VH-VL binders against Peptidoglycan editing factor PgeF (pgeF). Designs and how they scored, part 41

Target 1, 264 residues: Peptidoglycan editing factor PgeF (pgeF), of Synechocystis sp. (p74606)
Amino acid sequence: MTMGDDLWGWQNINGSPYLTCALLAPWPHAFFTRAFYPQLPEQLITYLDPQGKAFRVKQVHGDVTLTATEIGQTPLAPDSTHPPADGIISDAPHQGVWVASADCTPVLIGDLIGKRVAAIHAGWRGTKARIVPKTIDKFLALGSELKDLRVALGPAIAGEVYQVDPWVALEVGQSVQAVQKLATEEQQWDHLSTMVNPPVLPDAEPEKYRLDVRRINQLQLLELGFAQEQIAVAPHCTFQMEELFFSYRRTHTKEVQWSGIVSY
Short names: E, the ipSAE of ESMFold2; O, the ipSAE of OpenDDE; V2, 0.75 times the mean of E and O plus 0.25 times the DockQ between their complexes.

## First folded at step 17 (VH-VL; framework fv_canakinumab)

Design w5 (from q5 with heavy chain D99E; at its last look DockQ between E and O 0.84; V2 from the best seeds 0.00; counts 0 for: pae E 4.9 > 2)
Fold by OpenDDE, look of step 17:
Structure w5 (fold): chain C 264 residues (1-264), chain A 122 residues (1-122), chain B 107 residues (1-107)
Amino acid sequence: as target 1 above (264 residues)
Amino acid sequence: QVQLVESGGGVVQPGRSLRLSCAASGFTFSSYTMNWVRQAPGKGLEWVAIIWYDGSEKYYADSVKGRFTISRDNSKNTLYLQMNGLRAEDTAVYYCARERGYPEDTNYFDIWGQGTLVTVSS
Amino acid sequence: EIVLTQSPDFQSVTPKEKVTITCRASQSISSYLHWYQQKPDQSPKLLIKYASQSFSGVPSRFSGSGSGTDFTLTINSLEAEDAAAYYCHQSYSLPLTFGPGTKVDIK
């Protein structure tokens, strides 16, 4: 059981379900499901804010977060109509910021005082690169205060079923400062596998591990000084809940669900 | 100049093993997902295997799964295909192909090698 | 897997004539369809990416169209050097798959 399990609720539009988080109640937001495919943010925004403008980026599994303004100023990614990035921060009212995901962790952030919101795509690579902490730093640089931020980690592939190579698990684990500071890899492995709600689990196959990317992101946030009450982690697994979510690990197709939050 | 050069092909008997190599030059090899594609004599193209730019993910066609292993050494700018338990139907020209894309985003093959012929016959 | 079919299998064409090759997917692949040209004893070369985008260096007489399940490669005015096999390729899902190919000869 992850922190904030009781904070998650299901909504629906014309019988199609989507997920919301009580921590983000002040903002229109949604972790949409496969039921909304193939609708894009430009369409989905109308369900959250009829006056809203949708912002999205070409996700590249990196660590760059752009403001809505910067999106218009950044060169487009190759073969794309959007600039490359994996996070978006709003900078005006009625801006809906969106990320797409299947198994990767969608992160939505709201600032209770500063009024900025964010959407972050955090796969294991972005997580390794500490995209969420970097985005938080950008919030702070823009005048936000840590205590006013609320973070929701949405549906993603669960640690119990996300098989990775050992080096992936270790490198992602080492993105947690407390882990990196340990003297030996053995100590690091031990810590990652024995802590409460461990982000690294053994696998039935030799030389394989299970990785909880959401847990790593949570640990990163906690290291920044977030209180547990500021962070909600969805218990929903995109791999296991095939009736609701797409999963690349499961089907290896291009289908994704969108997660978005709108500023006011 | 961007270039891929395959090597290691030859004639082998069924059940034997062969290891193909693909040497990359003219670009940052470690930034690109790589593929093997083969073509039987007088036939069409068949995708064989894919490996992510950092080697974190590998996938195979059902026809070679369990027998072939794709790998890479980014420090040597080289892609490999270990082929075990070769069969007559594995006879083909094997191409290495560079994929233009990002992680977990399969796209098009913009660069191909000249290919290396593998012949499996008794 | 996603199965790609092509039509026709073979086409003999007079120079300067228009050539049309069709590729059909067993299910929707959005625009993740690419076209390759392969001349005898040569490696495949990319012509069209994402259904309709011409690759760098490709002559303007080559164009692609379509989305979903039906795609078309067009050679507006066939040149002698265009004698080759043409393959469609989908990158929408694993396993990656190719069409069976269309051979274009010059009359």
Scores: ipSAE 0.822, ipTM 0.914, lowest interface PAE 0.6, mean pLDDT 96
Fold by ESMFold2, look of step 17:
Structure w5 (fold): chain C 264 residues (1-264), chain A 122 residues (1-122), chain B 107 residues (1-107)
Amino acid sequence: as target 1 above (264 residues)
Amino acid sequence: QVQLVESGGGVVQPGRSLRLSCAASGFTFSSYTMNWVRQAPGKGLEWVAIIWYDGSEKYYADSVKGRFTISRDNSKNTLYLQMNGLRAEDTAVYYCARERGYPEDTNYFDIWGQGTLVTVSS
Amino acid sequence: EIVLTQSPDFQSVTPKEKVTITCRASQSISSYLHWYQQKPDQSPKLLIKYASQSFSGVPSRFSGSGSGTDFTLTINSLEAEDAAAYYCHQSYSLPLTFGPGTKVDIK
């Protein structure tokens, strides 16, 4: 038995690589790479489920997760073809739920018993607003049980390279309840920087910090009562692995990769 | 009534500094990403700087990087441009522009101010 | 950075005739291309968003088309008040950029 990298497997379609996660093996799923650009979820779903219908949203870096049914009921902005949200939960078989990313964390979730799946776009703003815990609450409200959920945090910008202003690092860190409950900001900074596998790292540039958004999301899940073996965290950095991923921090362009999971 | 009003322009010697303001009214200023755009006399439009709705990210054209600083005060509904080390080529009308669409997505400019003239002359 | 070019630099056009202005991007910008009108001594005004979508209150004689690298603004029956400079603008990538402009005058 090995540690870490055994959960993440590279797959290939016609020379184009994509990632899968062993925790999500019961469901067709993928964290696609830049090699699939400019294909959209409506095309990509055919690699996962030829019968599947793709669902996506206009991501706004918020904290809203919609069911597939709610997507059809949500008003559109005048210049958008998709409702605003940053997460999607399936509510019927053969539904593919999709999020785009280029540094923000794509989170895929499966319910082993309840059959629902979800995709979440978790950037630092959505993480601060606790979109992942709010999506878990929605699973529970729909009848899921925590012990049956499996969560994969996909390729994203790594904490080692994600430079942010101090207020960003602190406010995102405060989304962890154990941090928020500390009496002073000095105690909060100390906790965030000295815990095992700290989510806040120093930066060589004065008045800057480095933030591990995947680690913050992992901490939020652990606080909800997830066991560590229910959570997989991809080691892949979208900024550093240019050959495989687009990165907004690197290029400031709108190219993205898609991640999706299909219910049955 | 949606309005953007620039101020703070004037005549200044090379190497000096100037601070431009853009007062916003008639909309929720803190929900919108804002831009500065300039136009030299008889020339086209040149993008200068952008600041996200919450001030979290700021980006600059290479021609002004290191000399200009964009900022905002959402409690005063005001956008600022601090212009240091001014040069003759910075002579232009400076417009502030409201970005429409989702705040974290670069998009079109639906509202422009009337502009304020900056003249850098020795 | 993405360079936008416009053609022609200048047009003198008889009223009621058609005006065509092109904008070309140095790389694909999908449909993140917008058109602005600037009348003499005025601020720019949005005409067309996302290559082809008319902005509210813009006369129907203005239309846009294109995707990727090649875009066109059309005024299908020129009015006297349309004498202005016209600029394309890409919002696909930072730094944001404008085309150099096309001046349209009335003959």
Scores: ipSAE 0.303, ipTM 0.721, lowest interface PAE 4.9, mean pLDDT 92
ESMFold2 (binder alone), look of step 17: mean pLDDT 93; pTM 0.951

Design w6 (from q5 with heavy chain Y102F; at its last look DockQ between E and O 0.77; V2 from the best seeds 0.00; counts 0 for: pae E 2.6 > 2)
Fold by ESMFold2, look of step 17:
Structure w6 (fold): chain C 264 residues (1-264), chain A 122 residues (1-122), chain B 107 residues (1-107)
Amino acid sequence: as target 1 above (264 residues)
Amino acid sequence: QVQLVESGGGVVQPGRSLRLSCAASGFTFSSYTMNWVRQAPGKGLEWVAIIWYDGSEKYYADSVKGRFTISRDNSKNTLYLQMNGLRAEDTAVYYCARDRGFPEDTNYFDIWGQGTLVTVSS
Amino acid sequence: EIVLTQSPDFQSVTPKEKVTITCRASQSISSYLHWYQQKPDQSPKLLIKYASQSFSGVPSRFSGSGSGTDFTLTINSLEAEDAAAYYCHQSYSLPLTFGPGTKVDIK
């Protein structure tokens, strides 16, 4: 039995499908599909909250999360009308926070008590840099409590198809504290490849590995003290499900889907 | 001053190998994705290969795939192109170019080197 | 792969007159099209990024327009130093591609 599958529901707007997660039911939210391209968050938010204001950033595969207020205070990225970051936390009602993805993990977070919501873009680089734990730390600094947080890891490239170089797999794996604390790289590899639901898988090419970035993010959250019931992991693969999602690994084109969550 | 300088070109017989180098100065080389672009005498520009800023991914034009290898040494601020199995149609001036895409993105090329000539003749 | 075509192949133009160069993509590339100038025996240099945005230090007589599949580079009043080859380049998709070039000469 996979509780994650029971948590994920397909919704429809004008024939265009999108996903919601039951764990985030208190908040208007969506993991939109390619069917909504080329709509942007400023338009998409009207499906979730007609009163809402959309907030987004220029994603740089980093580890920075900004509050909605900090977005207005942060210098713009080069060639962009948005500041550089990879996560956004709301700081007032009716704020929609948004991330784009095409294989990287879109992470949506809600605080049941503190009312804050967040969206995070977590690719392998941001995951290595622990963007999700750093965003959780920011929730806590703002007064949230860990027990009140609900986290959904959305559609992304699946580990079974995500081929990477060995140094990428190892360095991302070392972002998990239990792995980092092991004395040797040999022990780290063994742990990453033999644990239940391993985040590192073999590849047919002898000098390549496969990396489950969603699983690494899940492990990081569990080590912070989240209960499994606070975390939902989408089973959907952006690479394999071409009719539903854009995938940069598949096409090397620039189209993205958007995921967002709105505070109340 | 931002600068890219290619070297390693020369005359070589078909089937042989050459390694090109591109020395970067005046900017943080490890922050930028890099490309090789070539131009046969009297012809247009042809993209050859790209490597991400950290070396994590590499991609090639079909015409060179399996024969050419792009690489970089960020500690030496140097981009390389290893060219094996050279053919007459590989005769060209080879340019290195700085890509403004980041980090898994492609964009315009804002800085080009002066080029190095590779001649493959029998 | 995305094929770029340019028209015309060659243009001989009286000084101070307008030059128009078109680039057509085999599929939509949004605004991920860039223009380069290559003077004789020189490296290419960037003129226009994102179809219509002038690069730093480029004379105002150069402008670009278009999106999707059809793009235009315009030189509003040709100067002698503008005699060069002009290339379009798409960065939308790998493999990256260039147009075949348009050579512009002064009459």
Scores: ipSAE 0.587, ipTM 0.836, lowest interface PAE 2.6, mean pLDDT 94
Fold by OpenDDE, look of step 17:
Structure w6 (fold): chain C 264 residues (1-264), chain A 122 residues (1-122), chain B 107 residues (1-107)
Amino acid sequence: as target 1 above (264 residues)
Amino acid sequence: QVQLVESGGGVVQPGRSLRLSCAASGFTFSSYTMNWVRQAPGKGLEWVAIIWYDGSEKYYADSVKGRFTISRDNSKNTLYLQMNGLRAEDTAVYYCARDRGFPEDTNYFDIWGQGTLVTVSS
Amino acid sequence: EIVLTQSPDFQSVTPKEKVTITCRASQSISSYLHWYQQKPDQSPKLLIKYASQSFSGVPSRFSGSGSGTDFTLTINSLEAEDAAAYYCHQSYSLPLTFGPGTKVDIK
C-alpha cells in the first residue's frame, strides 16, 4: 500500500468522472479520464478556472521544465505549436498547467506559500533523467521551500503490469541515489526488488521485469527530503482500468488523458 | 547526407532464415525510432516492425510476429531484421524507414532506404 | 487494425489536369495520416504529413486535406514526373497500416 491512497477521490462533471487528490485541495486540479477525450487543456481549464489560461508543452520524454513565462520565450518544437518540455511551473495567478499521459506518470505539484503550481510528465525516461527532482530544484531556485510543496503522482501504468527489459529497470532504478551508490549491479537489483513496496518486480517471462515508475519518483522525492505525507501516489492503473483511462501499452493508440492544476 | 542502405537480401528456401541490415549515415541514428516496411512484387506497402530509438520497445505486424526480430546497434548505426521461418508470402523488397517523432506523437517516415529484395521460393 | 482504403485504384490523367486521390480510414485517426509517392523502381517518398502539412522539398502543386476518416491528396496541375503510385499511411495506432495505393498514369 502506497502512502496517500486514502487521499484520492472521484469528482464528476456532467456525468464524466475525474480524479482529485486531497493534498492538492487548495488548488483547482484534475486528473481527467478518457471520458473527457478529445478535449484539450484550453477547453478543460474552464472546468477548473473560468478565468484561467492553459499552458502546455510539446512533451518529448525529457527532463526540461519551463515556467509559463519561459514557454512564450522558447522556440517551438518541430511540427508543433508548443516548445519542447515535459514540465511546467506557473508564475502568476490563474495559470493552468497541463500534461498529457496514457501510461506515463502525471505529476502535479502545489506550493502552499509560494503559490506556484506545476505539472510534470514523468515517463520512465523522464524519471530516469530525474525530471521531478529537477523541477523541485527549479521551485527552490524560484523561492519555494521544500516543506511547503505538495506532490501528487496521478494515474499511470502500475508496476505489476508494466513489463520492461532488464536494462530499463536497472537504469531507471539507478536514478535513485541510494541505488546508484551501491557497489554492484547485483546489490542494486537486490535493493530494488526487496525494499518495501519494491519498484522492480519479477516477470513470468525470462529476462523481463515489471517496473513501478511512480514508486521510483516517490523514492526520488523522499531522497530530496520530502516527508511521506507531502507525497500522494495514486493507486489507479491506466492499463488495468480501461473504463477510465487510456493506455498505450494496452491499445497502442494516440489517446491520452490530461492532468492539470491551476494557480491562484 | 542523410541515408539508409539496406543489405542482406537474397533468394532463400521456405523455412530458412535471413538477416537484413540497414546502415544509417548522415544523422544521429540513436535518436530515431526505426521501421521495416516491405513491398511484395507489384503490391502495396506493408509495415513490418518498429523499434524505439533506444531499443526499449519493439512491435511487429501479426504476419511476422514470432518469426521476425527487429534489433539495432546504435554504436554501429545499424538496424537489423532477423527473419526466421521464411515463407513464400514474405517475398518482398524490404525497406528501412526512419520514423520522425515519438510513438505517442508521430510516426511518419521521412527517410527511406533503397530497399533489399528477399525472395522465398522452393 | 485500422484499414485504409483509397480511391481510385488507377487513373490516367492529362498533364496540367487536377488529380484527386481519396483515402478513407475504418475509424477516426484524427490527423495522423500521411501521403507517400513511389515512382517505378524507387523507394517511397514522403509528400504530406499529418493530413495537410507539406514535407520539405515537395512541390506546391501537392496538397493534402481531411481529418477523422476521410482524407484527400490533390495534385493541382499534374506534371509528367508525377506519374507514380501514391499511398496513404496512418500512424494513429499499431499496427501501422498503408492504403492499397493509387496509380497515376500520364496520358
Scores: ipSAE 0.841, ipTM 0.916, lowest interface PAE 0.6, mean pLDDT 96
ESMFold2 (binder alone), look of step 17: mean pLDDT 93; pTM 0.954

## First folded at step 18 (VH-VL; framework fv_canakinumab)

Design x1 (from q5 with light chain L94T; at its last look DockQ between E and O 0.72; V2 from the best seeds 0.00; counts 0 for: pae E 2.6 > 2)
Fold by ESMFold2, look of step 18:
Structure x1 (fold): chain C 264 residues (1-264), chain A 122 residues (1-122), chain B 107 residues (1-107)
Amino acid sequence: as target 1 above (264 residues)
Amino acid sequence: QVQLVESGGGVVQPGRSLRLSCAASGFTFSSYTMNWVRQAPGKGLEWVAIIWYDGSEKYYADSVKGRFTISRDNSKNTLYLQMNGLRAEDTAVYYCARDRGYPEDTNYFDIWGQGTLVTVSS
Amino acid sequence: EIVLTQSPDFQSVTPKEKVTITCRASQSISSYLHWYQQKPDQSPKLLIKYASQSFSGVPSRFSGSGSGTDFTLTINSLEAEDAAAYYCHQSYSTPLTFGPGTKVDIK
């Protein structure tokens, strides 16, 4: 059967849909939907690799990425059975690395040659702190080459509905080097709002803006030297697609979906 | 020593305004989400408002929405509650409370202030 | 909004006996249920976090259990100093809510 050119494919397990990305086809992976709630990575990994061991962290909206080994060596976060971090890189075969989301961007990465995989939780705070570039730096320090990496930015809150205060939009925008280098804030605002596919949009409410966090992460990756073909960006909005995803902005409740990728 | 101290309470007439302050000391105030909770005389606890640690989001109980504004000044380690259009049912002791939630999360309140009394009477 | 109810409203209890207080949520709140003690003319103090975890410095006679919608606070052997009001609190979703309270007196 002829497939469309779209990189994003819906899959199904017993009537429950989940999303995969063609750039990550070499690795078992999924961006699961709300239909899998309340299953946890320790259960979900069996759909991807029955031999796999699940690794996760206590997400704190920061910029730290740990290897699977470092997870066992890092003190636990307060009130948690997991260490604090927002990204995980595999360091052996059959390791599933997982992040939870409900509007923040789940980022899955595979290394075609080095075989390492990663999962990153990238909200606006982690994006401002450049967690994705810092994770790429960690891949390179471990011996990966940039040309071998494939990155998928999964379902998240869309810029068209993500209302934020002006200082949030500006400070996250400044995480893009082309923006940071501009001499004045006026120039920075202009750049962020007038480029093709702008990451900052106007809002009807006075003194509010709309922010596309996936677009900012994409810009950060392009500045690192990624080719556009190495990056896939899901068009799916967790806020607008209530039937498929939980959204903290929509309900202010704690339900999440999980996204994961398994190393070989 | 970790401490929260409320101030600014008093007696006011209906329809008037008051601003409450909560001074924080002994911890990094800018790392914590903060709440206001009130208690009418002889009654139970009622949550009033929450503000994220960085001021990025604010939420209110329906009974005060549109009349009360929570804010913070992290450079002064101070939480505020601006109360406009005061009504008799707003008479209460007002507590500030430190939330132990992670960013964009809510959790238990581990530190409470001593409270400041607001009385709204003719 | 998530409504919390508590039972009983009031208990008068002989010293050294067991006190049981229940809290019921109008929908599942997982383990995001916390218990506070408020003595007369004092601010509330945290006793139990996450339904069952004792907060630092809380006497071992206080314990909590439950998840989902039904939660229990237990005082295994009441002391005179435990005469107070007890409140449950859900932190699962805004608007945050408290139960109406349970007053415990010494018989």
Scores: ipSAE 0.594, ipTM 0.830, lowest interface PAE 2.6, mean pLDDT 94
Fold by OpenDDE, look of step 18:
Structure x1 (fold): chain C 264 residues (1-264), chain A 122 residues (1-122), chain B 107 residues (1-107)
Amino acid sequence: as target 1 above (264 residues)
Amino acid sequence: QVQLVESGGGVVQPGRSLRLSCAASGFTFSSYTMNWVRQAPGKGLEWVAIIWYDGSEKYYADSVKGRFTISRDNSKNTLYLQMNGLRAEDTAVYYCARDRGYPEDTNYFDIWGQGTLVTVSS
Amino acid sequence: EIVLTQSPDFQSVTPKEKVTITCRASQSISSYLHWYQQKPDQSPKLLIKYASQSFSGVPSRFSGSGSGTDFTLTINSLEAEDAAAYYCHQSYSTPLTFGPGTKVDIK
């Protein structure tokens, strides 16, 4: 069971569907689907804000979040067109910030008062590295208040079908502070698998586990002091809903969908 | 200086095993996905296997599945290829190559070793 | 798997002439096509990434173009040092695959 299931709605552009979240209603935003491939943020931004400028980064499954200004100031590697990062925060109106994903969790954030928005690419590695909490810290450092933030965790591979090695499940689970504080790995496993809406479940295959990356991100946010009502978790699975989403785990191909939000 | 150096090649009989090593230097080895690519004498390039930077995922060409095992020791900056059940058609120069892709992604190979020759002959 | 073909297999070219090598994919691979140069008794070297982006240190006479299924490597003015085999490579899907190669010789 995910939070905010009733907050999610489908829109369309010329018959092509994309997903929105009611928590982010104040901002033009979209979790686009495979129907929009191979359009890039520079094209997609026109559907959300004709005056908007699109910002994206070279995603590296890390924990770095850059502001739009920092993106412009970051020296580029000789063979790169974008600076390496996995999160973007706006710092002016009409900035569309974007992340690409297949199975990884796209996270969109809006600040009701500060007016800053963010897009974060949170795979299990970025999640392990606590990219979302780190991005929240950057929001706060920029003058935002926790109570004013709204977070939407978009379509990603569901825990029901995301098979991982035991050490991955444990390391990602340990990114939750409450889990890390437990004295033994056995206690950590027990907690991760028995809590409400458990982020880790056993798999039919021996020595494999199922991991819910979105649930881990949610738990991280809750530990920061977010209220349940500030967080929406999409129930959509990129792996299972192949008609709407690309999935690397399913096809091992390069197709991705873009998620973006525009500041006002 | 960024460098990859393969070793462990030699002459073996069919059915035998061989273990190749690739020593990395000049870069943070643990941050990069690594590949093995081989080239039979006078032939083209053939991708063999890939391993994620943290070893979390591995993939193989069908021609070596079930026989070869790719692994790495990031503490030693070393990539390995365990080759079991070697066949004549496995005869090739084996290159290790650095992948500029990222986790759950793969792209181009920007750094190659000099290669090590494996000859499978009765 | 995605099969790559190349044309021609071999060509002998006079210095300063233009060289064109084509690579075709069995299915669309967007721009996930890369080119490598391999000189005799050397390891492959990256020339072009993502169909048209020159790799660092590659001479300007090398260029790449194409998308989808058809790609081209061009050497605008062939130098003697360009005698080598050239391979296209797709990273669109696993298993990763290479073209059969094109050998360029100098007349």
Scores: ipSAE 0.344, ipTM 0.763, lowest interface PAE 1.6, mean pLDDT 94
ESMFold2 (binder alone), look of step 18: mean pLDDT 94; pTM 0.955

